# VH-VL binders against q0atu2: the designs that were tried, part 73

Target 1, 119 residues: q0atu2
Amino acid sequence: MLDKKARIRTSREYRNVFEKGKRLSGRFLIIYYVENALDNNRFGFITNKKIGMAVIRNRIKRQLRAIVREYQGQVKNKHDIVLVARAGIGKSSFEGMEKDYIAIMKKAGLFARNANKID
Below, E stands for the ipSAE of ESMFold2; O stands for the ipSAE of OpenDDE; V2 stands for 0.75 times the mean of E and O plus 0.25 times the DockQ between their complexes.

## First folded at step 3 (VH-VL)

Design ra54 (framework fv_recibokibart)
Fold by ESMFold2-Fast, scan of step 3:
Structure ra54 (fold): chain C 119 residues (1-119), chain A 121 residues (1-121), chain B 108 residues (1-108)
Amino acid sequence: as target 1 above (119 residues)
Amino acid sequence: QVQLVQSGAEVKKPGASVKVSCKASGYTFTEYYMHWAKQAPGQGLEWIGEINPDSGDTNYAQKFQGRVTMTRDTSISTAYMELSRLRSDDTAVYYCARDSTFEYPGGFDPWGQGTLVTVSS
Amino acid sequence: QIVLTQSPGTLSLSPGERATLSCRASQSVSYSYLHWYQQKPGQAPRLWIYGASSRATGIPDRFSGSGSGTDFTLTISRLEPEDFATYYCQQYESSPWTFGQGTKLEIK
């Protein structure tokens, strides 16, 4: 689970990220991101009806939160980041979503140098 | 009706460059990745690379890295593939194809009609 | 990269017979990311079976796909003249995306 302090919860806060933030699109994900005046990062998640039924959308949202949580320590501090799932994400594997997230965050310059270290 | 229409056949000399276009219609151009594939005479399909029409970001197969450039123009819903320093083994039909939908992720549908590129002296 | 090996390379059969085309992956491929295409001479490939087993719109029910992991099969229960074509499998499990070398289905 993501800490509640690390979540974007209100429509006003989502709107701020959309209006003032930068946009970057990946294979399954679009991110909108902006620097905040807080001491921490905040994440928002959007899944729309084109992805599929509620059960699929809820699964995707839970999996994205799990991915974000796993890589939370690698994210550059003081950003509000909204993840928008693209229509094709419903058929993606967990690994596929994870790879897309890592790629898009690196491209945005939001990941620390040591992200995705291997053996 | 979702369709992709490619530019016409090209004949080039070795060392030249060729730029093939792929015009999309019937859907939101920026929502789906566009792929390019090669098929040499009598041979199978070979993936060249992909472009995200929204961002302009590209990924190329290693074999074509350094010789291929993919671009797009969102104002006219058109994707381009340029192949430089042409060799005789670049003679092939080149296809553009739209990436997956929710129902069949990674399935390429539709495909353009193909563009024959002939490299000869 | 994931290598897809199709067998046989050429399959010679008569109308009315059953055809079985194999696609073997060098690594496990989720069935959702294994697709089949039909290509006739002079034409672009056409998506035929997606997600290993689902027929694309308009594809006759004599065509079926099956398999998981590394072994996938395309079956035509009773060949019609219009079915003679080259069939390609394709994976979308990991980049670079790859196609099999194709199985050419030809009249005996």
Scores: ipSAE 0.000, ipTM 0.582, lowest interface PAE 13.1, mean pLDDT 86

Design ra55 (framework fv_recibokibart)
Fold by ESMFold2-Fast, scan of step 3:
Structure ra55 (fold): chain C 119 residues (1-119), chain A 121 residues (1-121), chain B 108 residues (1-108)
Amino acid sequence: as target 1 above (119 residues)
Amino acid sequence: QVQLVQSGAEVKKPGASVKVSCKASGYTFTEYYMHWAKQAPGQGLEWIGEINPDSGDTNYAQKFQGRVTMTRDTSISTAYMELSRLRSDDTAVYYCARGQEWLDYSGMDVWGQGTLVTVSS
Amino acid sequence: QIVLTQSPGTLSLSPGERATLSCRASQSVSYSYLHWYQQKPGQAPRLWIYGASSRATGIPDRFSGSGSGTDFTLTISRLEPEDFATYYCQQYESSPWTFGQGTKLEIK
């Protein structure tokens, strides 16, 4: 569950991620990410008004929160990560957004590899 | 300094229309949604609808669908709400409010001062 | 639509006392989309607490919000004279965006 300590809430914190962080673009998502000085990850979600009306933007934010929550155990600790929805995300399926998220997080090297050798 | 300034009080007859304006200043008008809310005398707040000032797209509460029209003029950073076929129960203070969409929430962070609309015969 | 029910409708207290205001939703509301507004007579509402628990700019630390799911609370630890007002909760989870009926905090 993405409780309040796992969420970026202030404009100052968002600005820090944009100014100091790295950027990667997917099909429907852009992520900005930077290491933080905390013991936990924090996520931010941005749906620009160009995505659509508040109904569409709120649906997208809810779906992205659900995706992030589902995969939070795989994310390398100590990062602030902002997900920015791109134009066209409103026409994507949930599965399409999920696949895009996984692809970008892997490309960014943000998914933890917790596999020990068995043989 | 972000500010929303609304037009003055109106007195209308039943069946007439009223058009309330909301002039924005201190921010980029097209970057934030504009909401409208109603507050009848002694009552709580009721959401009427919203407009995307960039596209002109609107979304109205079912109760007001067919009687409300929201528009904007980007050249003067002004939003409008027109309510037609006025009834006595439309007597209320009408507020415009800016939708804050950028921080990790969607809320109404700046409000106009309100416009009293009185519908009486 | 999501119905928000606030209780009590009126709360009569004295300065220095603790106030607890409740907001119950007819269905689950993500805490990020539950907000509180303060309104004084003759004035526009003012955003007070956003995302269930975050104080808006300039709001004193005696105000705190909490809750999740269907039950949300606004608490004022030690009432000041300026705190007597009507407080509204609001959900931004699903359209239409709705407000509670308000809790009027009045001087005893």
Scores: ipSAE 0.012, ipTM 0.613, lowest interface PAE 8.5, mean pLDDT 86

Design ra6 (framework fv_recibokibart)
Fold by ESMFold2-Fast, scan of step 3:
Structure ra6 (fold): chain C 119 residues (1-119), chain A 123 residues (1-123), chain B 108 residues (1-108)
Amino acid sequence: as target 1 above (119 residues)
Amino acid sequence: QVQLVQSGAEVKKPGASVKVSCKASGYTFTEYYMHWAKQAPGQGLEWIGEINPDSGDTNYAQKFQGRVTMTRDTSISTAYMELSRLRSDDTAVYYCARDTGSLEFPSGHFDYWGQGTLVTVSS
Amino acid sequence: QIVLTQSPGTLSLSPGERATLSCRASQSVSYSYLHWYQQKPGQAPRLWIYGASSRATGIPDRFSGSGSGTDFTLTISRLEPEDFATYYCQQYESSPWTFGQGTKLEIK
């Protein structure tokens, strides 16, 4: 799973991403993102009650973390990125969430353009 | 009505552990950071740490790192703070407090506080 | 860590007087991240002023906060009997979040 180094853990850093970051919305996800000074990427996840019951929210969190982990190597370094699940995400398939994540990260310019290069 | 209700007073021996609970009601527990603070007798407030109740991620003051563990149980809207290897200077009232802002916009100030739990460490 | 130093430690005044409480930070703190709490004996702290100058819900307009950088002030224009309590400043600029040692307002 995502190691602690790759996670946004403090309330203040979440505040920073929301206050200073750029916002981009997809079908099931909204991302907020800002460049950091730490030499690695950190991810945060927000799933609020409008998504559904706890069992659904817990499934969404696990699936989003798995998607982020799988595509870690493609994300441009030095960013703090927060994923906010939209209300409709509870009805999405894993593949649907994965496609939305890839599309939104590409739009944000956060995916490396060449598989063999750090951008 | 937002309310934070903490567990009752505890008396412990040096070297023991104590686990204080904080039960939240009147709001969506998973949407606000929960903080913990210490107040020794006749002294001011000292921040111990915070927990994101949705993710379970924690952040502790260095002074308490290695001795404090914060957890939560979302099924019963309860946060926990466990302090281990207790010393006499851990005698204090411990408070839980809710961040005023949501997880999407944490404020870093605390609008609702538990009533406090007195922990006495004596031989 | 950022150290917040409050002065005076104790302020003895009578109802009707003006009170000025100081909070000095060891490093610069954005005013958005400087907050004040009131605490009475045997009670939990209560949020009083947030973001240096914004009154929390229900706080009377005789209370005002000001300041920036390293110097912050809480002012009570005309003390009422219920205002006698301990006041703490708190910063959210840099982890760990810290409180000042408190200023106790007591009746002269």
Scores: ipSAE 0.573, ipTM 0.852, lowest interface PAE 1.5, mean pLDDT 91

Design ra7 (framework fv_recibokibart; at its last look DockQ between E and O 0.04; V2 from the best seeds 0.00; counts 0 for: pae E 14.8 > 2, placed apart)
Fold by ESMFold2-Fast, scan of step 3:
Structure ra7 (fold): chain C 119 residues (1-119), chain A 123 residues (1-123), chain B 108 residues (1-108)
Amino acid sequence: as target 1 above (119 residues)
Amino acid sequence: QVQLVQSGAEVKKPGASVKVSCKASGYTFTEYYMHWAKQAPGQGLEWIGEINPDSGDTNYAQKFQGRVTMTRDTSISTAYMELSRLRSDDTAVYYCARDTGSLEWPSGHFDYWGQGTLVTVSS
Amino acid sequence: QIVLTQSPGTLSLSPGERATLSCRASQSVSYSYLHWYQQKPGQAPRLWIYGASSRATGIPDRFSGSGSGTDFTLTISRLEPEDFATYYCQQYESSPWTFGQGTKLEIK
């Protein structure tokens, strides 16, 4: 579960990530990210009305939090990362969002490399 | 167009809780932070906290941490501030206020304010 | 917590005079994150100046804001009767967001 330490909670912290961070676009997601001075990663989430009705936006928020939670251990330490859902995300499957997240995080250099293959 | 309408005045006894509402209209409620501020009689403004109405995430001033809870109901575009374990120095006008900027670019200044709700705590 | 100290607490002047209101921060505040509000008795505050120097919509050009770092100023070049009110500065540099204690501008 994403505890409060792993969440961007304040409006000013969101502003900092958007203002000073790097931006990468995926198919369904945009991430903004910046190094922080803390000992952990923090995540933020933005869904807007262009995605669809409240029931769709609530599903997307829940699913994105679950994806981030599952892959938290693979994320390079000491970053603030905001996920912004693109308008088309409402038509995506859970697996589609998950794959987009993995792809964009790897492209950003935010996922740890698996240095040694066992197979 | 844009309006924030707060619930009416309340009189409470020490130790009680109060829940103030702030109904938004004229804009997309989930796209702007909502803030709450306190003003005791004859005193200045004091920021209590903020809520992201899309995520429900909150940030409170340390002085109010543990006694304040901010929530929202997106189906009726309404924000709530509940203050518990009331004391006489909680007597004040409480305001809700909208952040001028969107969730993607919060400004940290407040363009629209509710009319205020007087909460009186007396024995 | 950043403490904002406004001075003077009360400023007594006559219409037609120049008013200078000070706001001093206990720590550096980016000018983009210092704001001013006007409040009249019985009314909610109104956004007056944002980002240290930008006038909010509808605010007369006799009002100007300036400053950086820890020292900020709100100036009214020639007071009109409707300008007599309490003015609050506010910072958005670090949580918790804080207001100054206010400067009450009153008629002499």
Scores: ipSAE 0.622, ipTM 0.851, lowest interface PAE 1.2, mean pLDDT 90
Fold by ESMFold2, look of step 4:
Structure ra7 (fold): chain C 119 residues (1-119), chain A 123 residues (1-123), chain B 108 residues (1-108)
Amino acid sequence: as target 1 above (119 residues)
Amino acid sequence: QVQLVQSGAEVKKPGASVKVSCKASGYTFTEYYMHWAKQAPGQGLEWIGEINPDSGDTNYAQKFQGRVTMTRDTSISTAYMELSRLRSDDTAVYYCARDTGSLEWPSGHFDYWGQGTLVTVSS
Amino acid sequence: QIVLTQSPGTLSLSPGERATLSCRASQSVSYSYLHWYQQKPGQAPRLWIYGASSRATGIPDRFSGSGSGTDFTLTISRLEPEDFATYYCQQYESSPWTFGQGTKLEIK
């Protein structure tokens, strides 16, 4: 589970990302992202009715949260990021969603480059 | 408040070496990458390399590998770029520039630049 | 290495006109790693636009940046006399961190 601090909570926060943020599309996901004034990242998730019934949407949401949680330490700081599931995501595997997330986050430049400190 | 002040212009013969200094002030010198760039007269900018001023580790453009050495002295917050075996096409203004981001989260854009050091290679 | 090709090389315009400067990359550059600098003769470059579209501190809103992938643009909606300078794009996607060759924006 993502820390509550790392969640986009309110309609105003979501609206800010959609209205002011940048958008990139992948195979199964669309991300919207914008810099925030916080010292941390925040994530939001959108699954709409066209993806499938509630059980399918709940599974997808759980899988996406798990993927985001796994990679959250690599995400460039101070961003609000909304993941929107595309209509075809219901036919994807966890591995397929994970690869798509990694690719789209790299394309957006949202994975942080490690500090180059050599022992 | 942040300043990068470079050493003065130099005139060198082909085959010689030059060492340009860049003194930093107004920030913690060891917390940001320092970059060096070349600009030949009337030409564009060319990245030479970077140094992690905390560790001393460097990364050079392949074109300059073997001829450039970047160092620093943390006690006086100063970065150095030395270019050896000078050729006439090394005549240029050389700039130091600070990465905006920290060593852990480099931003990849340069918010403060030195005033430039003209190196002339002739004769 | 990633080659950034700017076009046009020189753009001759008058104050009040719109300017569009192009930067094309030889391979994909994440938008957060595409930056623009302004340079006037005898001066060091100045950070102008970072992350493809974010204006540096103090840069007026007549400057806008856009683009993704391999195609990026810098637009000046209404040129002011102080805007005539050379503009460079720069990438931080893959070392070496290359610059474009520049677009000189000169007064007609």
Scores: ipSAE 0.000, ipTM 0.560, lowest interface PAE 14.8, mean pLDDT 87
Fold by OpenDDE, look of step 4:
Structure ra7 (fold): chain C 119 residues (1-119), chain A 123 residues (1-123), chain B 108 residues (1-108)
Amino acid sequence: as target 1 above (119 residues)
Amino acid sequence: QVQLVQSGAEVKKPGASVKVSCKASGYTFTEYYMHWAKQAPGQGLEWIGEINPDSGDTNYAQKFQGRVTMTRDTSISTAYMELSRLRSDDTAVYYCARDTGSLEWPSGHFDYWGQGTLVTVSS
Amino acid sequence: QIVLTQSPGTLSLSPGERATLSCRASQSVSYSYLHWYQQKPGQAPRLWIYGASSRATGIPDRFSGSGSGTDFTLTISRLEPEDFATYYCQQYESSPWTFGQGTKLEIK
């Protein structure tokens, strides 16, 4: 589980990311990212009802948190990053989600080009 | 800036069909669900349905099922709402509206609306 | 479907007064899925409050939203002339997405 301080929690924090941040779209994920004034990264997760029932949404959230946690050491510091799950993510495998995350984070310049899975 | 521009007013006879367009600009068309709402004269808002512009998948309110067809042309970022077998009580202003549910927090609100299209059904 | 009932149907007040608009749901609606829209005659609806209590961009501080479960409220602390309009609540809890019948806020 992600550290509490590593999470975006308030509507104001989310709004700041959406209004001031950059946006990139992947196949299953959209990311909004902006620099923060902290010493750590914060992550937010959005899964709406278009994805499916609550059970599915919760599953997706857990999977995304797992992915973020696994690669958090390879992400550039001092960023607020919001992951928005696209409607098609419900049909994706975990591997597909992970691949998409890596690709989009690399494209955003937040993830090292040679980033590898951390077990 | 985000804009939704709808087609002009329509006058139809009962039994005819009408197709209203909604051209989107200022954002990635395929990433936001598009909704349609009906507002009869002097009445409130009524949800008609929604479309996923990426996949073309649609969901309609039960009241309109069988008579409404929502489509889109991604090449021109335009959504369409066609209503068939028109009746007098179909006379209303029809709005398209963008759904931020997949991209913003909190989810599920309509942040941008078209200017509306008046459809008048009269014999 | 979830039915949203707004009250009162019409609210007649003067500039400077406090306005309280109610939206009651037939079943529980999650905090994040209750929204408010403002509409003036001849114009399209405009997003006003989302997630029960978050003001849309550009919405003045005199507007506030609150509530949970089945009872939600839109409050205008001190009415300005431009605030007189019809306000609709909307739920995104479950399909079909539904609106309240609206509260018309008019000048006394």
Scores: ipSAE 0.128, ipTM 0.781, lowest interface PAE 2.7, mean pLDDT 91
ESMFold2 (binder alone), look of step 4: mean pLDDT 94; pTM 0.947

Design ra8 (framework fv_recibokibart)
Fold by ESMFold2-Fast, scan of step 3:
Structure ra8 (fold): chain C 119 residues (1-119), chain A 123 residues (1-123), chain B 108 residues (1-108)
Amino acid sequence: as target 1 above (119 residues)
Amino acid sequence: QVQLVQSGAEVKKPGASVKVSCKASGYTFTEYYMHWAKQAPGQGLEWIGEINPDSGDTNYAQKFQGRVTMTRDTSISTAYMELSRLRSDDTAVYYCARDTGDLEYPSGHFDYWGQGTLVTVSS
Amino acid sequence: QIVLTQSPGTLSLSPGERATLSCRASQSVSYSYLHWYQQKPGQAPRLWIYGASSRATGIPDRFSGSGSGTDFTLTISRLEPEDFATYYCQQYESSPWTFGQGTKLEIK
């Protein structure tokens, strides 16, 4: 599970990411992200009713947390990042969501290392 | 349409715990932060904390940290605030209140409030 | 934590008069994060003004809010009998979110 210290917990911190952050959209995900003044990254997750029924939204939340946790070590430190699920995400596979996450994070320049970078 | 209905008045002894409920209706419960506030007799409002009903993540005022626990049950659209180790100065009306903005854009102001729950702490 | 100080604590006026209620913050508060509530005895607070100057739905235009930085004001241009209540300011700049102690507007 994602460490509580690595989660955006307050409504004001979510608001800060939306107000001051950059926005980037993928196929199934939108991310909002901003540099923070902490020693670690924090993640937030938003799934709303446009995704589908509660059972689908709960599945998406669990899967997104699992994906973020798996790739947490690759994310450039000191960022607050909010993942917003797009309406079509309910029809995606786990692998599809994971691929979209990796692509959008790389495009945002948030992955500290890439597979093709030696130096 | 939108309503927040709180549980009834409670009388507790010092050292006990109290759990207040707030049942939401008329909107999607999981899409708005829920806040809790305290109002002692004849006094002003004091913010206690907030809960993201979708994730369950909470944030409490330092004064209440260690004594307050906020939870929710999404199956019945109900938020809970439990206050433990009650003291006489915990005697107050406790309110739940909905953030006006949804989780994508929290507003930090509160458009709908519960009717309040009087908690009396007396020996 | 940000402390909000409201003045006066009690304001005694007659219907038809102008009321000016002050809210002073111990630290700067973005005007987007300063809000006002009205509360009548035995009732829950009601959102009145948000973002320093925006009236909530259904609030009459005799109410206006202004201010920035540390100084904020709620003004009622011509008091109606229904306006006599306690008014609270609230900040959302820094956790914990805090309220002022309230200004009680009472009939003279």
Scores: ipSAE 0.488, ipTM 0.827, lowest interface PAE 1.9, mean pLDDT 90

Design ra9 (framework fv_recibokibart)
Fold by ESMFold2-Fast, scan of step 3:
Structure ra9 (fold): chain C 119 residues (1-119), chain A 123 residues (1-123), chain B 108 residues (1-108)
Amino acid sequence: as target 1 above (119 residues)
Amino acid sequence: QVQLVQSGAEVKKPGASVKVSCKASGYTFTEYYMHWAKQAPGQGLEWIGEINPDSGDTNYAQKFQGRVTMTRDTSISTAYMELSRLRSDDTAVYYCARDTGELEYPSGHFDYWGQGTLVTVSS
Amino acid sequence: QIVLTQSPGTLSLSPGERATLSCRASQSVSYSYLHWYQQKPGQAPRLWIYGASSRATGIPDRFSGSGSGTDFTLTISRLEPEDFATYYCQQYESSPWTFGQGTKLEIK
């Protein structure tokens, strides 16, 4: 479970990310992201009824939170990020979701870059 | 047929707690923010807070912070507002109301309201 | 917090007249986040106008909303008997979400 400080909690903050944020689509995930005025990152999660029954959506939410928590230290500071699960995510494996998350975060430039790659 | 049905009137003594329920039907309960508002006798509306029924995350007006707790039970599509350490000025009708927008795009305006629950605090 | 001040507090008019209700915000509010509700005694509020100017479902076209920044107005072009009620403005710009104190529209 993510710390409460690392979660987007208000309806208006979700709205802000969707309105002002950048959007990037992966295979199973869409992220919306915007720089915040805080000293920390905050994450939000949206799983809608298109994914499947409540038991499937709850499993997906738990797994996504676990993935986000594991890679929290690699995310550039001061961002609000909302993960929206795509309809096909219910058929994915945990590893598949994890790989998609890493790929999309790297493409967004939200993971730290390699600073020294000189031979 | 969207409906929000609230629990019945309550009479409480100062210092007690009250828990008001709001049972939703006719839509997917977990897909819309639920809000709570207070209306003291002869007065206007005052927003208390909101809850994301899917995550359980809450946001409260500072005036009520520390005395209000919002929860939900997704198995019965019911939201709850508990107000503790009651004072006489907590006497009011309390409303639950649904955000018009889905969680993906909250609207911040409220299309469906419960019928209201009168809470009377007296000694 | 953003304070919404409605004026007048009470407006006494007759059916057939035009009503103009004001809502002033202590800070700028995007018109997309300024909403109006109608409430009759013993009833829950009903969404009336959202996003400053959009009528909610079933609301007659004699009602119009306008405004931006800090000044918003609800206008009723020709009052009908069923229009006499209390009207509240509400903002969703900044937490906590707040309502104005209300304007009571009553029969003269």
Scores: ipSAE 0.507, ipTM 0.824, lowest interface PAE 1.9, mean pLDDT 90

Design rb1 (framework fv_recibokibart)
Fold by ESMFold2-Fast, scan of step 3:
Structure rb1 (fold): chain C 119 residues (1-119), chain A 121 residues (1-121), chain B 108 residues (1-108)
Amino acid sequence: as target 1 above (119 residues)
Amino acid sequence: QVQLVQSGAEVKKPGASVKVSCKASGYTFTSYYMHWAKQAPGQGLEWIGEINPSGGSTNYAQKFQGRVTMTRDTSISTAYMELSRLRSDDTAVYYCAREDFYEGDWAFDIWGQGTLVTVSS
Amino acid sequence: QIVLTQSPGTLSLSPGERATLSCRASQSVSSSYLHWYQQKPGQAPRLWIYGASSRATGIPDRFSGSGSGTDFTLTISRLEPEDFATYYCQQYGSSPLTFGQGTKLEIK
């Protein structure tokens, strides 16, 4: 899935995004985002216990990574972005999560202007 | 700085409707979910529901389903809660509250001052 | 729905004393989703302890939270006059979100 270099892996890196970043809430997702000093984007994913049992949280995390990977070419370069799944995400379809992701990324100004061709 | 300011006290007759407003300032209104809670005199807090100010989607507690409607107006950063078919046991202070991912956990970090709604039987 | 039961309903103590407030859940709640709010008469609730044990910004270190599963505790090691208020626990782990009935801390 996502290249190792495109992942936020350390607690220090997550804290930096939360401390310095901007925030946007969607229906099923919250994003925190900040410009980085690297040549690439990095993504983090948080699925906490309020979503449900481990099997549900693991499914959601896999699906979010797949969505992010599919649309990574549309994201403005040099950003650290953390996706936090909301409690209601467990009731969403894959397509519902995908639509929410696209909507919040566009609203954040993180998507290229032509990132609306989804089929 | 960051504030939620609610509309003033209301006195209503049974069967009427009341619409309480909650005006946000000092932050990006559409970036945080807004919750509403009820506190009857001498009682604890009851969660009524939530609204996503960006898309307008809502989720209500079953107890209030069918009588509550939550809306927002992004042009004036204001959330609304309308409660219909009022009964005397709807007499309460109603609060709006902002949900934040506070240091890794979602919590209600900013609250409105409350709006007293009195329903005379 | 998860029911939160707080005890005692009223706790009468003097400044300088230790206060221990209990919150018991009808089913297991992750500590990450249990929060405490302080409310003074005529005022809105204020976030006090989040995630069972973490103090919110600006909250004095005489306040501590603990617990897991179904049993949670808020402790005030040495009461100050400004600490006399009503404290509510809340769970955010499942819908509908619920609060306890509150424990009123009053001057003896």
Scores: ipSAE 0.006, ipTM 0.586, lowest interface PAE 10.3, mean pLDDT 86

